# Ledger of designs, part 1: VH-VL binders against Peptidoglycan editing factor PgeF (pgeF)

No score or structure here was measured in a lab: all are predicted.

Target 1, 264 residues: Peptidoglycan editing factor PgeF (pgeF), of Synechocystis sp. (p74606)
Amino acid sequence: MTMGDDLWGWQNINGSPYLTCALLAPWPHAFFTRAFYPQLPEQLITYLDPQGKAFRVKQVHGDVTLTATEIGQTPLAPDSTHPPADGIISDAPHQGVWVASADCTPVLIGDLIGKRVAAIHAGWRGTKARIVPKTIDKFLALGSELKDLRVALGPAIAGEVYQVDPWVALEVGQSVQAVQKLATEEQQWDHLSTMVNPPVLPDAEPEKYRLDVRRINQLQLLELGFAQEQIAVAPHCTFQMEELFFSYRRTHTKEVQWSGIVSY
Below, numbering starts at 1 at the first letter of every chain, in headers, positions and changes, except where a header shows other numbers; antibody chains aren't numbered by Kabat.
F stands for the ipSAE by ESMFold2-Fast; E and O both for that by ESMFold2, at different seeds; each is averaged over both directions (binder to target, target to binder). V2 = 0.75 x the mean of E and O + 0.25 x the DockQ between their complexes.
Where letters were taken out, [cut] stands.
Atom coordinates printed by the task and the answers are left out, and those that the model quotes come from them; centres of patches stay.

## First folded at step 3 (VH-VL; framework fv_canakinumab)

Design g1 (from c06 with heavy chain S104Y)
Fold by ESMFold2-Fast, scan of step 3:
Structure g1 (fold): chain C 264 residues (1-264), chain A 125 residues (1-125), chain B 107 residues (1-107)
Amino acid sequence: as target 1 above (264 residues)
Amino acid sequence: QVQLVESGGGVVQPGRSLRLSCAASGFTFSTYGMNWVRQAPGKGLEWVAIIWFDGSNEYYADSVKGRFTISRDNSKNTLYLQMNGLRAEDTAVYYCARDLTYDYSGYYYEGMDVWGQGTLVTVSS
Amino acid sequence: EIVLTQSPDFQSVTPKEKVTITCRASQSIGTSLHWYQQKPDQSPKLLIKYASQSISGVPSRFSGSGSGTDFTLTINSLEAEDAAAYYCHQSSRLPHTFGPGTKVDIK
């Protein structure tokens, strides 16, 4: 009920607010607000680590996560100075990894023992494609243990306001293994709408649904064996909190806020 | 700069086939849904088809369903429209158009912000 | 499918006059309506998105309003370069549909 509020705190830099999560306290990190626009990760990292180097990618709503080293080895995306990916994992100290959002979920991860960090851009397409579980698999391949990981799901469009078509809700819901193994789409709809804290909510408009993308990502993490205490879900809605966050659903403009975390 | 360039138009006889191409440049093609829209000489705009960003789904206007196939090759930044069983009423300038939505939620059903120059298809006996 | 109707079909206007074009949907589409301008022998260009949102590079004399079933495109002070066909388009449901167009000529 108050879990998100207990874990999440507002901070200030020169009067501009940004959000932090207690689960990520060991790492310099921030979910920056619209107040920092149009500053880019290269500028924002100086607020977190003066020695830090910023890493970012051309976000393409896919399921690829690159290490900082792999970013330098991957061909650039068309019309971009960055390679295409939606997640970044650090592989050395003083590396800041960054993702942009305006409704999609920014996910920040830290490894308490291995000291690695990650940032993931998880909209509905990336969530459907299981980018967060795939990034966790990459942590494990690099030597991390699940019990040492801490995950924060930041400000994003809330399920209560995220109107989607049925096929979007169903396909994103099917990314959850407990849903996918059900024999019929009718059973899948029933499960998604009646389970504890359901990720699919009814909408007033016929043939539309409301989708909680952060809840789907939380369910994916729980299925991997994460304890509830390792996962923080922000209570903040980018669509509803317009003074603090850009929201593409609200304005249809391409302005974004950045979220980042720095390794040590 | 962001560009869409159509090619493959021409004069064809009824019942024949033609394939249109749309070459995209200046943006990350694989993250956008793409549309085909046509315009008969002296007439208004008529939507033809849409394809999702990853090619996983398509939707067609009833007038072309079963005859036309929309497809894409994201590795080549190219959109296609395979037109079979062509009829005189298919005569039109064919435009490819980028879906308005490139947001971090990744959903579609939006407007069209970038249009190609069009390629003329004439179906005549 | 959603049917869009536009009025007027044709309008001949003196420079500097205000032009109003209306678009009506056969059922509610919220604000999922967009306006396009097409000059002779040119591709359509997006003018207004989501009923009322401006597009970078489009002159401020163009504005849109409306929601549900009734929408309006306004050109506050017509200039010679505004002679074109104007189309409304709904993105609320597939199939996408366009209005029949409104032709605006200069007197």
Scores: ipSAE 0.012, ipTM 0.517, lowest interface PAE 8.2, mean pLDDT 90

Design g2 (from c06 with heavy chain S104W)
Fold by ESMFold2-Fast, scan of step 3:
Structure g2 (fold): chain C 264 residues (1-264), chain A 125 residues (1-125), chain B 107 residues (1-107)
Amino acid sequence: as target 1 above (264 residues)
Amino acid sequence: QVQLVESGGGVVQPGRSLRLSCAASGFTFSTYGMNWVRQAPGKGLEWVAIIWFDGSNEYYADSVKGRFTISRDNSKNTLYLQMNGLRAEDTAVYYCARDLTYDWSGYYYEGMDVWGQGTLVTVSS
Amino acid sequence: EIVLTQSPDFQSVTPKEKVTITCRASQSIGTSLHWYQQKPDQSPKLLIKYASQSISGVPSRFSGSGSGTDFTLTINSLEAEDAAAYYCHQSSRLPHTFGPGTKVDIK
């Protein structure tokens, strides 16, 4: 099916669809659909790079990004065989970095010159905590330049359907510098709901709002100095596209799809 | 193995204070909201309080608001309920319970999927 | 606060009999309704989440249905180990509220 966005394209492996982004064309990458469940990153990487090694973390909805090397140096989470983090940056060739999602935004990043890649799990909590900007800071600390980075914000729950409590919308909105600088919460609400492509939308239910988490992440990137042409935002909604994606909001089950990108 | 173990219950006189603890193990405590639920002898379940995963927000049942304080120490994987101004009506088994969702939202109140064994609080003279 | 009412208060049934428990909310709660089982001297256990969703490890004889204000828990063929109190719980609005419970005994 044609999604109406030239940057995003459907691919197929043995009848199972997955999504790619033209901005990430230099790197083997995929935003896999529910059709690949229950395959894990260790199996999925074989579709992208037969020589690749998969890296993943215990996602805890925080703001920590680890390099592939740091994953081996970090203590495991109590209920996991992986260390707690929500982002991974490659630090050698043939490393596939992976994040799971079922409504949270999977963010894939590549460095055109430095050739390192990253995958980030950005739900509303991680977005509030500015995990994407913090990961960009880590790229820069490792020698990357902002102008060489390409960012794709993948399939996630769309603002049109993501009902949240007022404090969620406000706190996530306050992660945007232009919002945080406003003197009153009343002014912050007004700005979030009336700005160009507003990240906060009205909801039919009293004292509820709808939140566009991908838009907030896009605003954070633009504030860092990214050009619009360096950022791709998927038009796909995990909640509404039931045949293609798991959605925690829709089903309240723990099944996930994986997104990954491989360094060279 | 996922476990919640309550402690701190006992017999206490009206008007006094008591602090309950709930020790969590086998899961990443810091990513879950936590609840206290109580049950008076021979009665049904009554929700008491909730605290968000990071301790940034709390909510209380009207019957305990202003007297009880829910708190957590994520570095110790421990949930607390500080109970002040205890009344005979507070006599109950107190359960700690984990929010149903290991949700990307973290702040949403949901069902309760893991419960402790309970600790008995008896308020009597 | 949202008030939940359950019926019946008590039910004594023969093994293999079908048990139906209803829960009614004072205002619409969508599907944010959960069912718990509590056996004597034990903590509550989650049986059904979000009105109708199954829980791993819970026997298939337990099922839930409903939305809005009217909800039903069904035990299709009662086993001896199902003698317990059953509670509905809403998570639509704070404060969380529970129904008063339904006690199911074996004849």
Scores: ipSAE 0.017, ipTM 0.577, lowest interface PAE 7.2, mean pLDDT 90

Design g3 (from c06 with heavy chain S104F S105T)
Fold by ESMFold2-Fast, scan of step 3:
Structure g3 (fold): chain C 264 residues (1-264), chain A 125 residues (1-125), chain B 107 residues (1-107)
Amino acid sequence: as target 1 above (264 residues)
Amino acid sequence: QVQLVESGGGVVQPGRSLRLSCAASGFTFSTYGMNWVRQAPGKGLEWVAIIWFDGSNEYYADSVKGRFTISRDNSKNTLYLQMNGLRAEDTAVYYCARDLTYDFTGYYYEGMDVWGQGTLVTVSS
Amino acid sequence: EIVLTQSPDFQSVTPKEKVTITCRASQSIGTSLHWYQQKPDQSPKLLIKYASQSISGVPSRFSGSGSGTDFTLTINSLEAEDAAAYYCHQSSRLPHTFGPGTKVDIK
């Protein structure tokens, strides 16, 4: 027997696999695999809630989260039919909120008591800008309590393979308050590379590092006061599991998989 | 349609200054790193400078470092190149080019997918 | 800085013939190499990204291959409109550097 981080389970629709998290069991949800390409959220929601309406945004790698209502009130991006944002929170029943990824972390959130849900696109830029904490603040402003929230960090590029420039690793690391408050960059590098489950790893290539973006997001949530039991981190790597996931780092193509969750 | 349009080129004497502009349209300018690339008459392409999507950092070719400044105004969808201490060897067509900067790459620089039409700078007495 | 060299400098080719252009890097750059086409009095246009990845709207006769230090651009069957200068470019490390270019003319 192993430790048993067995919160993650594979499901199947007509031979096509998708991933679910036990922490989000109260809500219809899925981290869809590449097998569902090229289906869009408007089609994928029928697998979760035939009565549901899908909401999505033009992802711009920023820190803005919109409610489903705000999406209809926000001007469209210049080259898109959707407004620019990287997170969505439901504000009525039967609303499915969706994010696309191909290495960036899809974050799905549910509120056990308030029954609202969220989907967030958290790449390194959004993580640096603290989109997940900002989305949690928005939940709290809407009446949610921290203790009632459940967060799943889905399939993304793993730290073991995510080679980045030093400034990316440092700037993303500085988004963690415990790191930012350290007096020198030397102390910040030391902390990021020597802490328990370090989010920054050395690389064989000079002037390169490896970065665990999911670990940084987990640290941001823990700093907000989340208990470890409220957070699930997927062990799945989009780069290494090529049969199941698209990965921009692997192929440099724009094909994506979708992750979504539906409110009651 | 995605477009980049350079302006500000002209004839200028050695030692003087010139500012180039690049107007972007048809895409979300604030999510892309931007480059300046130049080409001397009858010669090949030479990279000049890059600025990151949020303006937080920039990098320059050694030949222009300390003389040129790249900047951007994301609210106006405009990229700039301030060129000081101009020399005869700076004579070239200057192109702005959009970098393939995406957050899952982990870099601030990639390939260049969209190019402007160029603006000619001639440094001559 | 990483130095890129291209061969040949110039090639005059009959229509429908296969054209091969080589780019060599002074050190390993993985697959962070891109190819551009520049026609007379026009801006450069991206043809191939990351050594071998296709670009939407670019004819399928253009293909790229290679990794590490040796890279090749192939035009499977030359058309008259392909008369241009071709440049390789590395994005592995700053500063960005370009090859000196290969000029392709039609006979």
Scores: ipSAE 0.033, ipTM 0.597, lowest interface PAE 6.9, mean pLDDT 90

Design g4 (from c05 with heavy chain Y104W)
Fold by ESMFold2-Fast, scan of step 3:
Structure g4 (fold): chain C 264 residues (1-264), chain A 123 residues (1-123), chain B 107 residues (1-107)
Amino acid sequence: as target 1 above (264 residues)
Amino acid sequence: QVQLVESGGGVVQPGRSLRLSCAASGFTFSTYGMNWVRQAPGKGLEWVAIIWFDGSNEYYADSVKGRFTISRDNSKNTLYLQMNGLRAEDTAVYYCARIPEYYWDSSGYSDYWGQGTLVTVSS
Amino acid sequence: EIVLTQSPDFQSVTPKEKVTITCRASQSIGTSLHWYQQKPDQSPKLLIKYASQSISGVPSRFSGSGSGTDFTLTINSLEAEDAAAYYCHQSSRLPHTFGPGTKVDIK
């Protein structure tokens, strides 16, 4: 899209930068940068909606998405303060849904008509398990229509630098139906590496590949029937933009940035 | 009070099978990766296999690939290693070890280890 | 697979002396190198993670340094309780690999 780069804009709160996406303009939302560390969702929501209540989960790189109500209904494990999941869908007004990332893709979704929003933590494991399509299925079950959904894939580790083992690239790639239906792994590799904006790139190191997890998530959404104009993919790389983002691959440290969106 | 307790070791003859178990307690087992590491008598540590927190992915050392199977039952907080076609060179103390939630997008370090269970393969 | 080499194989040291153990990787692993201590008849214990990061409960006399292919574990003043085998471990690539170990004895 001709406005791809114009869809993403830097904003500022008290000298600290954060990123927004024009496709999500109807909802208070932000992809916060490392400048806001160590603030948590309960604090960050006040920048978006002073009336808002923050919801978050214990991220486990799985495929479970919970509604705000389901979060309240889930029994907690002995050493946990939040239920295990990697996505959250709002089910009332003034609910902020949040995910943490440091390379994994934060996905923010809004429903223009149904008024619900979602935040998803999509690393390679969650992407392989199709958490984003499963969350879309949950939107549809709640009454949303695909044509009303807007999806933003935020700052994450870029394919150009995300070195992975071959089995990771292949298994994540196989989550795309067009790839899975090919008869041989040789055909699957060829498709993943030669298609338009290929999600699998060659690596200088033998027996390694580079994987674009955001591109795989975009392909999954397109397969569900989303129009390209409903999906925004951030050009920002968490690994390469170290002044702005924490990156687990770069530092192997606990620091994360938060991304959130608030229902209307 | 993280605890990992291995069991199932013993003396077996070459070609037979053995299943090891690792009972986990004191933490939310389902959110941690797990691995098996072995140590032959008087030798160093040798990595055997890893399994992701949800059981969706596993990887094996070449020496055991095709003979050993790592698995887990998160409802029972238990990790398993099914060992088939045992050979004399499989004789070792087998440790289960935890990989912290903190390192989900890589295999990471092992922060807690069980006491080990001895497997002796001899005729 | 990535091969890790440790030196020395064995070291007998007087208490309070400085101990240096090196670990070399056959290819670059960034900082994905961890150190473990194993005392006789005990399980391994994590000492240092990601080349230089401290572990809660591990005495401050243990420190790690290095990146890429060359790594060092330092015990700045050896205590009697430090008699053990020390192993480096890389988590940069599957399969994971351990160094062959360095045994430290007290004189």
Scores: ipSAE 0.013, ipTM 0.510, lowest interface PAE 8.1, mean pLDDT 89

Design g5 (from c05 with heavy chain E101D Y103F)
Fold by ESMFold2-Fast, scan of step 3:
Structure g5 (fold): chain C 264 residues (1-264), chain A 123 residues (1-123), chain B 107 residues (1-107)
Amino acid sequence: as target 1 above (264 residues)
Amino acid sequence: QVQLVESGGGVVQPGRSLRLSCAASGFTFSTYGMNWVRQAPGKGLEWVAIIWFDGSNEYYADSVKGRFTISRDNSKNTLYLQMNGLRAEDTAVYYCARIPDYFYDSSGYSDYWGQGTLVTVSS
Amino acid sequence: EIVLTQSPDFQSVTPKEKVTITCRASQSIGTSLHWYQQKPDQSPKLLIKYASQSISGVPSRFSGSGSGTDFTLTINSLEAEDAAAYYCHQSSRLPHTFGPGTKVDIK
């Protein structure tokens, strides 16, 4: 048992497990498992809020977050019924915001005072582009205060198994301001690999690295001034927990699980 | 039997535009990153652009930024390079190449290449 | 950008001799260095990935070594079919870059 396990709890609907986080208790929310495939957000929201309307986007691994209203105003992605984005913020009650994942980090956020919620799809590319900080900036622009936000980083591929090329590890690491400010790449590598809970781990294969994308997102949040108590990081690995989660790295299938949160 | 077939090259005057296509077959196109690499006559290889498996991110060489656009249509198994404001220096054989799928983050090397299509920019 | 330099730029070699081609990077790239072969009027072909890893279907006479800034491609015993240009390529940093190439011909 670790501190992180205290925040995360398994729930069950009709024999199918899903995950919740205590930091998000004020909002109906879930990190759904593969057991719910092939149900889509429009069906899954009925488990969370019978009056809720589901919002989703065409995920493009970028850094754009749209409000629910902006989704209706944004041109559709080619060959899609949804606009291109990787995050959604609610701007009215009873709006469920959803992201799909199969290794990328689903990030759910709630505002205790403003009551708005967000869902973000944060793979390594979105993390490099700082989608989570940009979404926080959008919360602040809408009137939220940092101290009122609660963030849960859900099930994703764990750093201990996520093998990447050096340039991926370095460029994602450089998204952390403390790293970017170091004078040389040698100093950046040293910092990323030797800091407390390092986001870059050695790999058995020479000159390959393992990357903890959730840890990078946590570091970005801490740099914005979040207290550790405002952030929950799931201990669950989508690659290793194959009975519960789809993992693109493991199977190369297009099947995904959904994570969502509903405003009130 | 991985195959990549480029088309759309030709002779054009400076300042004009061309759109190159790369038709992919023999593999699941939508799970692989793709790139364009060019080679001027009698010269070496020059990296041009990369696009990720779902078309979500693109990166360009400085020499083509703002003029070229890489894109893909996964429903048609086709990669594109829209080339605007063509210059004499853009004269080259253009190759499309596949980036292996370990995960959708791409490893960066090119394991299969097309036959290339020649673009000649001259007056 | 990372600049790759190759040496020699050209060499003419007798069949069965050992050929050594070097690639130097302007800054450290670990082992994110790959080698390609291009025969006249043909597309490039991947020979070696990550400095030293073999590629299925490539003859065992081709081998790679090196790390950091200094890399070597070796052809243990040159065959007539090996007359080609050889290019190194780094994937450590964007933009990716290629070396200028080394042309190997047969005496």
Scores: ipSAE 0.012, ipTM 0.428, lowest interface PAE 9.2, mean pLDDT 89

Design v10A (from c06 with heavy chain G106A)
Fold by ESMFold2-Fast, scan of step 3:
Structure v10A (fold): chain C 264 residues (1-264), chain A 125 residues (1-125), chain B 107 residues (1-107)
Amino acid sequence: as target 1 above (264 residues)
Amino acid sequence: QVQLVESGGGVVQPGRSLRLSCAASGFTFSTYGMNWVRQAPGKGLEWVAIIWFDGSNEYYADSVKGRFTISRDNSKNTLYLQMNGLRAEDTAVYYCARDLTYDSSAYYYEGMDVWGQGTLVTVSS
Amino acid sequence: EIVLTQSPDFQSVTPKEKVTITCRASQSIGTSLHWYQQKPDQSPKLLIKYASQSISGVPSRFSGSGSGTDFTLTINSLEAEDAAAYYCHQSSRLPHTFGPGTKVDIK
């Protein structure tokens, strides 16, 4: 890793690379690469906390976040041994919370004072449904304060390559309150494509756009009152960095990498 | 096991209505877009309609637009096709089919990986 | 709408021969093309997705290739159970469209 404002650093376990974020330094955490496939959270947690218990959910691209306790209380998905949700918040020490991704944004969160952590799977559907703000609301309901939260938006498909249909770009963009409150869709498109670091980019193909899902999630967090310094956005693209990451857009296969964070 | 089962087909006179149902089991229905595809006797496949995973958006083939309505009830794991103003050329086996949707999919439409057994609709006078 | 054409319309093939089916799109669709098999009185079954990607449970003798406007489905060493209609399908733009189908019979 380098000094200065470089928040993201590569680490290594037995020759296999994984990514960490300096904002999350207080917690054992990792954004694992494809090198760790096919290891599951139950094995991966041993690299972070030998005493830790791994928690995961059946990801359904929705807006539900469960606490570790709520996972045990929620009925299992019909095709899974896990309940349906896309986020997990810890509610005791030594709990590792995990999300899988192959282009969708893995979001890891830690509370410096309340000591709880969260992992969120934020694809375009979950982002449209505001899963990250809803998870922040759960932190606040559990006693956390915004000023104590640190958020890392991990490796995901980059806006420069994420070709989407217009309706996807507009609907995800409308999840940002400043956009939603504009009078016309014409004004909403203009704002999304001309603002600083625009989340909607032009595409060479007519009737298509490119969407920066991490930027939309960052905007949602800023709207809640987060300072820029509380949020880290990874520069890594899962589609373009094929030696390091699985990407559904690139291969249309179900191999995933895991990201997790452990409470103490 | 992942399964789709259609029902509601039958013989009906021109100008009347039918509602088809598709019961889904063995997967999380609410995360997938769903399609209706039809096949006239001895003919090829013709796409009819799609509905997004949450029911918020639909799209129809021009041949059925304004007459057919696709809908879903995620609490009952069921897809529907309301067919109004039926014509002889609507005679076909109707299949429901699950769309290919994954975490990174930015389109509400993709390929179709699971198909039902089909239900026959015959429109005759 | 995007129009798909298939050739041949019909193919009668001796067992263990190689079968090649072509699908052509009226405009570029990238790799958003899928192949389905339909046996008599049965529903369609996905064989190949995104032009060239295999499906779990489908025999390795089935393979796909192509991009843009020209796509090919290949069956190496045809088996009796492969007698069926084969359809290409594009998912690049709505409305979804299918090719007219290719019927493969055993001699």
Scores: ipSAE 0.125, ipTM 0.658, lowest interface PAE 5.7, mean pLDDT 91

Design v10P (from c06 with heavy chain G106P)
Fold by ESMFold2-Fast, scan of step 3:
Structure v10P (fold): chain C 264 residues (1-264), chain A 125 residues (1-125), chain B 107 residues (1-107)
Amino acid sequence: as target 1 above (264 residues)
Amino acid sequence: QVQLVESGGGVVQPGRSLRLSCAASGFTFSTYGMNWVRQAPGKGLEWVAIIWFDGSNEYYADSVKGRFTISRDNSKNTLYLQMNGLRAEDTAVYYCARDLTYDSSPYYYEGMDVWGQGTLVTVSS
Amino acid sequence: EIVLTQSPDFQSVTPKEKVTITCRASQSIGTSLHWYQQKPDQSPKLLIKYASQSISGVPSRFSGSGSGTDFTLTINSLEAEDAAAYYCHQSSRLPHTFGPGTKVDIK
């Protein structure tokens, strides 16, 4: 149940395309394409807010989300000039929060009333660890109300092409509480593969499955009480749309595109 | 920068045990699968074992299965190899090696981009 | 398990000559083949990943090609510092397996 093409639109800066979502229209935001590589958030933010300050983290495929203030208070990762985390929430105006991806789901969130925004890097490991629900909990702790939040799940590797081992599909699926409560793994597999818009699809190769990570994240949000209309899931596949997106699964190179959103 | 440093090697009698350690620094250890690879004197490389980034799964070469145990402590950025029932044919330099990993790889067995200096294990009677 | 075979076992080469090392897999592994260089008394170093992808800091004279079962490492113009053992390695299926190695020597 995703509001497909109606919510997603292509924009252009000097001939280079980027994607926006209508649910996030109140905030300067973008899911940038490979055309902007190798520009970093500090440069990309000037396209969204000339007064904005960019915040980013060393992505570690975990479940930690930091506020902009907490980023300044957290020790740096050993191999980076940034602290380790996979999500960022703004806590002042003119803060741009950014995540990199090349198949992992970039999640952008805005609070219509509380004015804070977030960016989350949600690959299969972060999704299994429930980074998106944990970030929502942090919004609520900061004073946001669920009804005021708008969530966009951006371009990522599509379930139709994301081949995984059985244990990955099952463990990511078990992050959904409706799945976890089922008595047996056999019941869990059945539910994940037969429910409406199933997040687990069959694969031609024996002992392999295809996994829709965006669908799992959507299910986690619905479990928290989000209305379908508060959630947008991009129809764009980073693996299949080679001209527009980098994809690690396709090339095994670590070139990335950035997605960001700016508070006001 | 990025470093892996092995320790715990030495001379040991057949049938005894040794525990090897590999200290990681300069990168986020908890996001990478880790391998042990060995090399007998004057011979080629032989893969020994792998452990996933979170310690949830491991896999072993048939030659060591049931005798060796790979483990990790992400809070200490350290990889271990517990070697039991050592045999003369286990004599080798043991390397720890970082697996090529990214979020889109669900297997954590891609390739090896960073290697330690190795630690020598000699099993002699 | 997937068996990797390398040829030649040993090659003595005049400086500036082209060196070709071949690796053959017992079954198709796509492009999940990596090349390592091991100089005397040193640890292995990743040289080429995924059959043909370059590694930062590795000289451009090293290149890789191939897919499926047949793979080649090429050193376009051998330098003295390239005297080493070269190993192929497959990551397509567990267990990981290495080729037996090819020793390249000068002259």
Scores: ipSAE 0.013, ipTM 0.583, lowest interface PAE 7.5, mean pLDDT 90

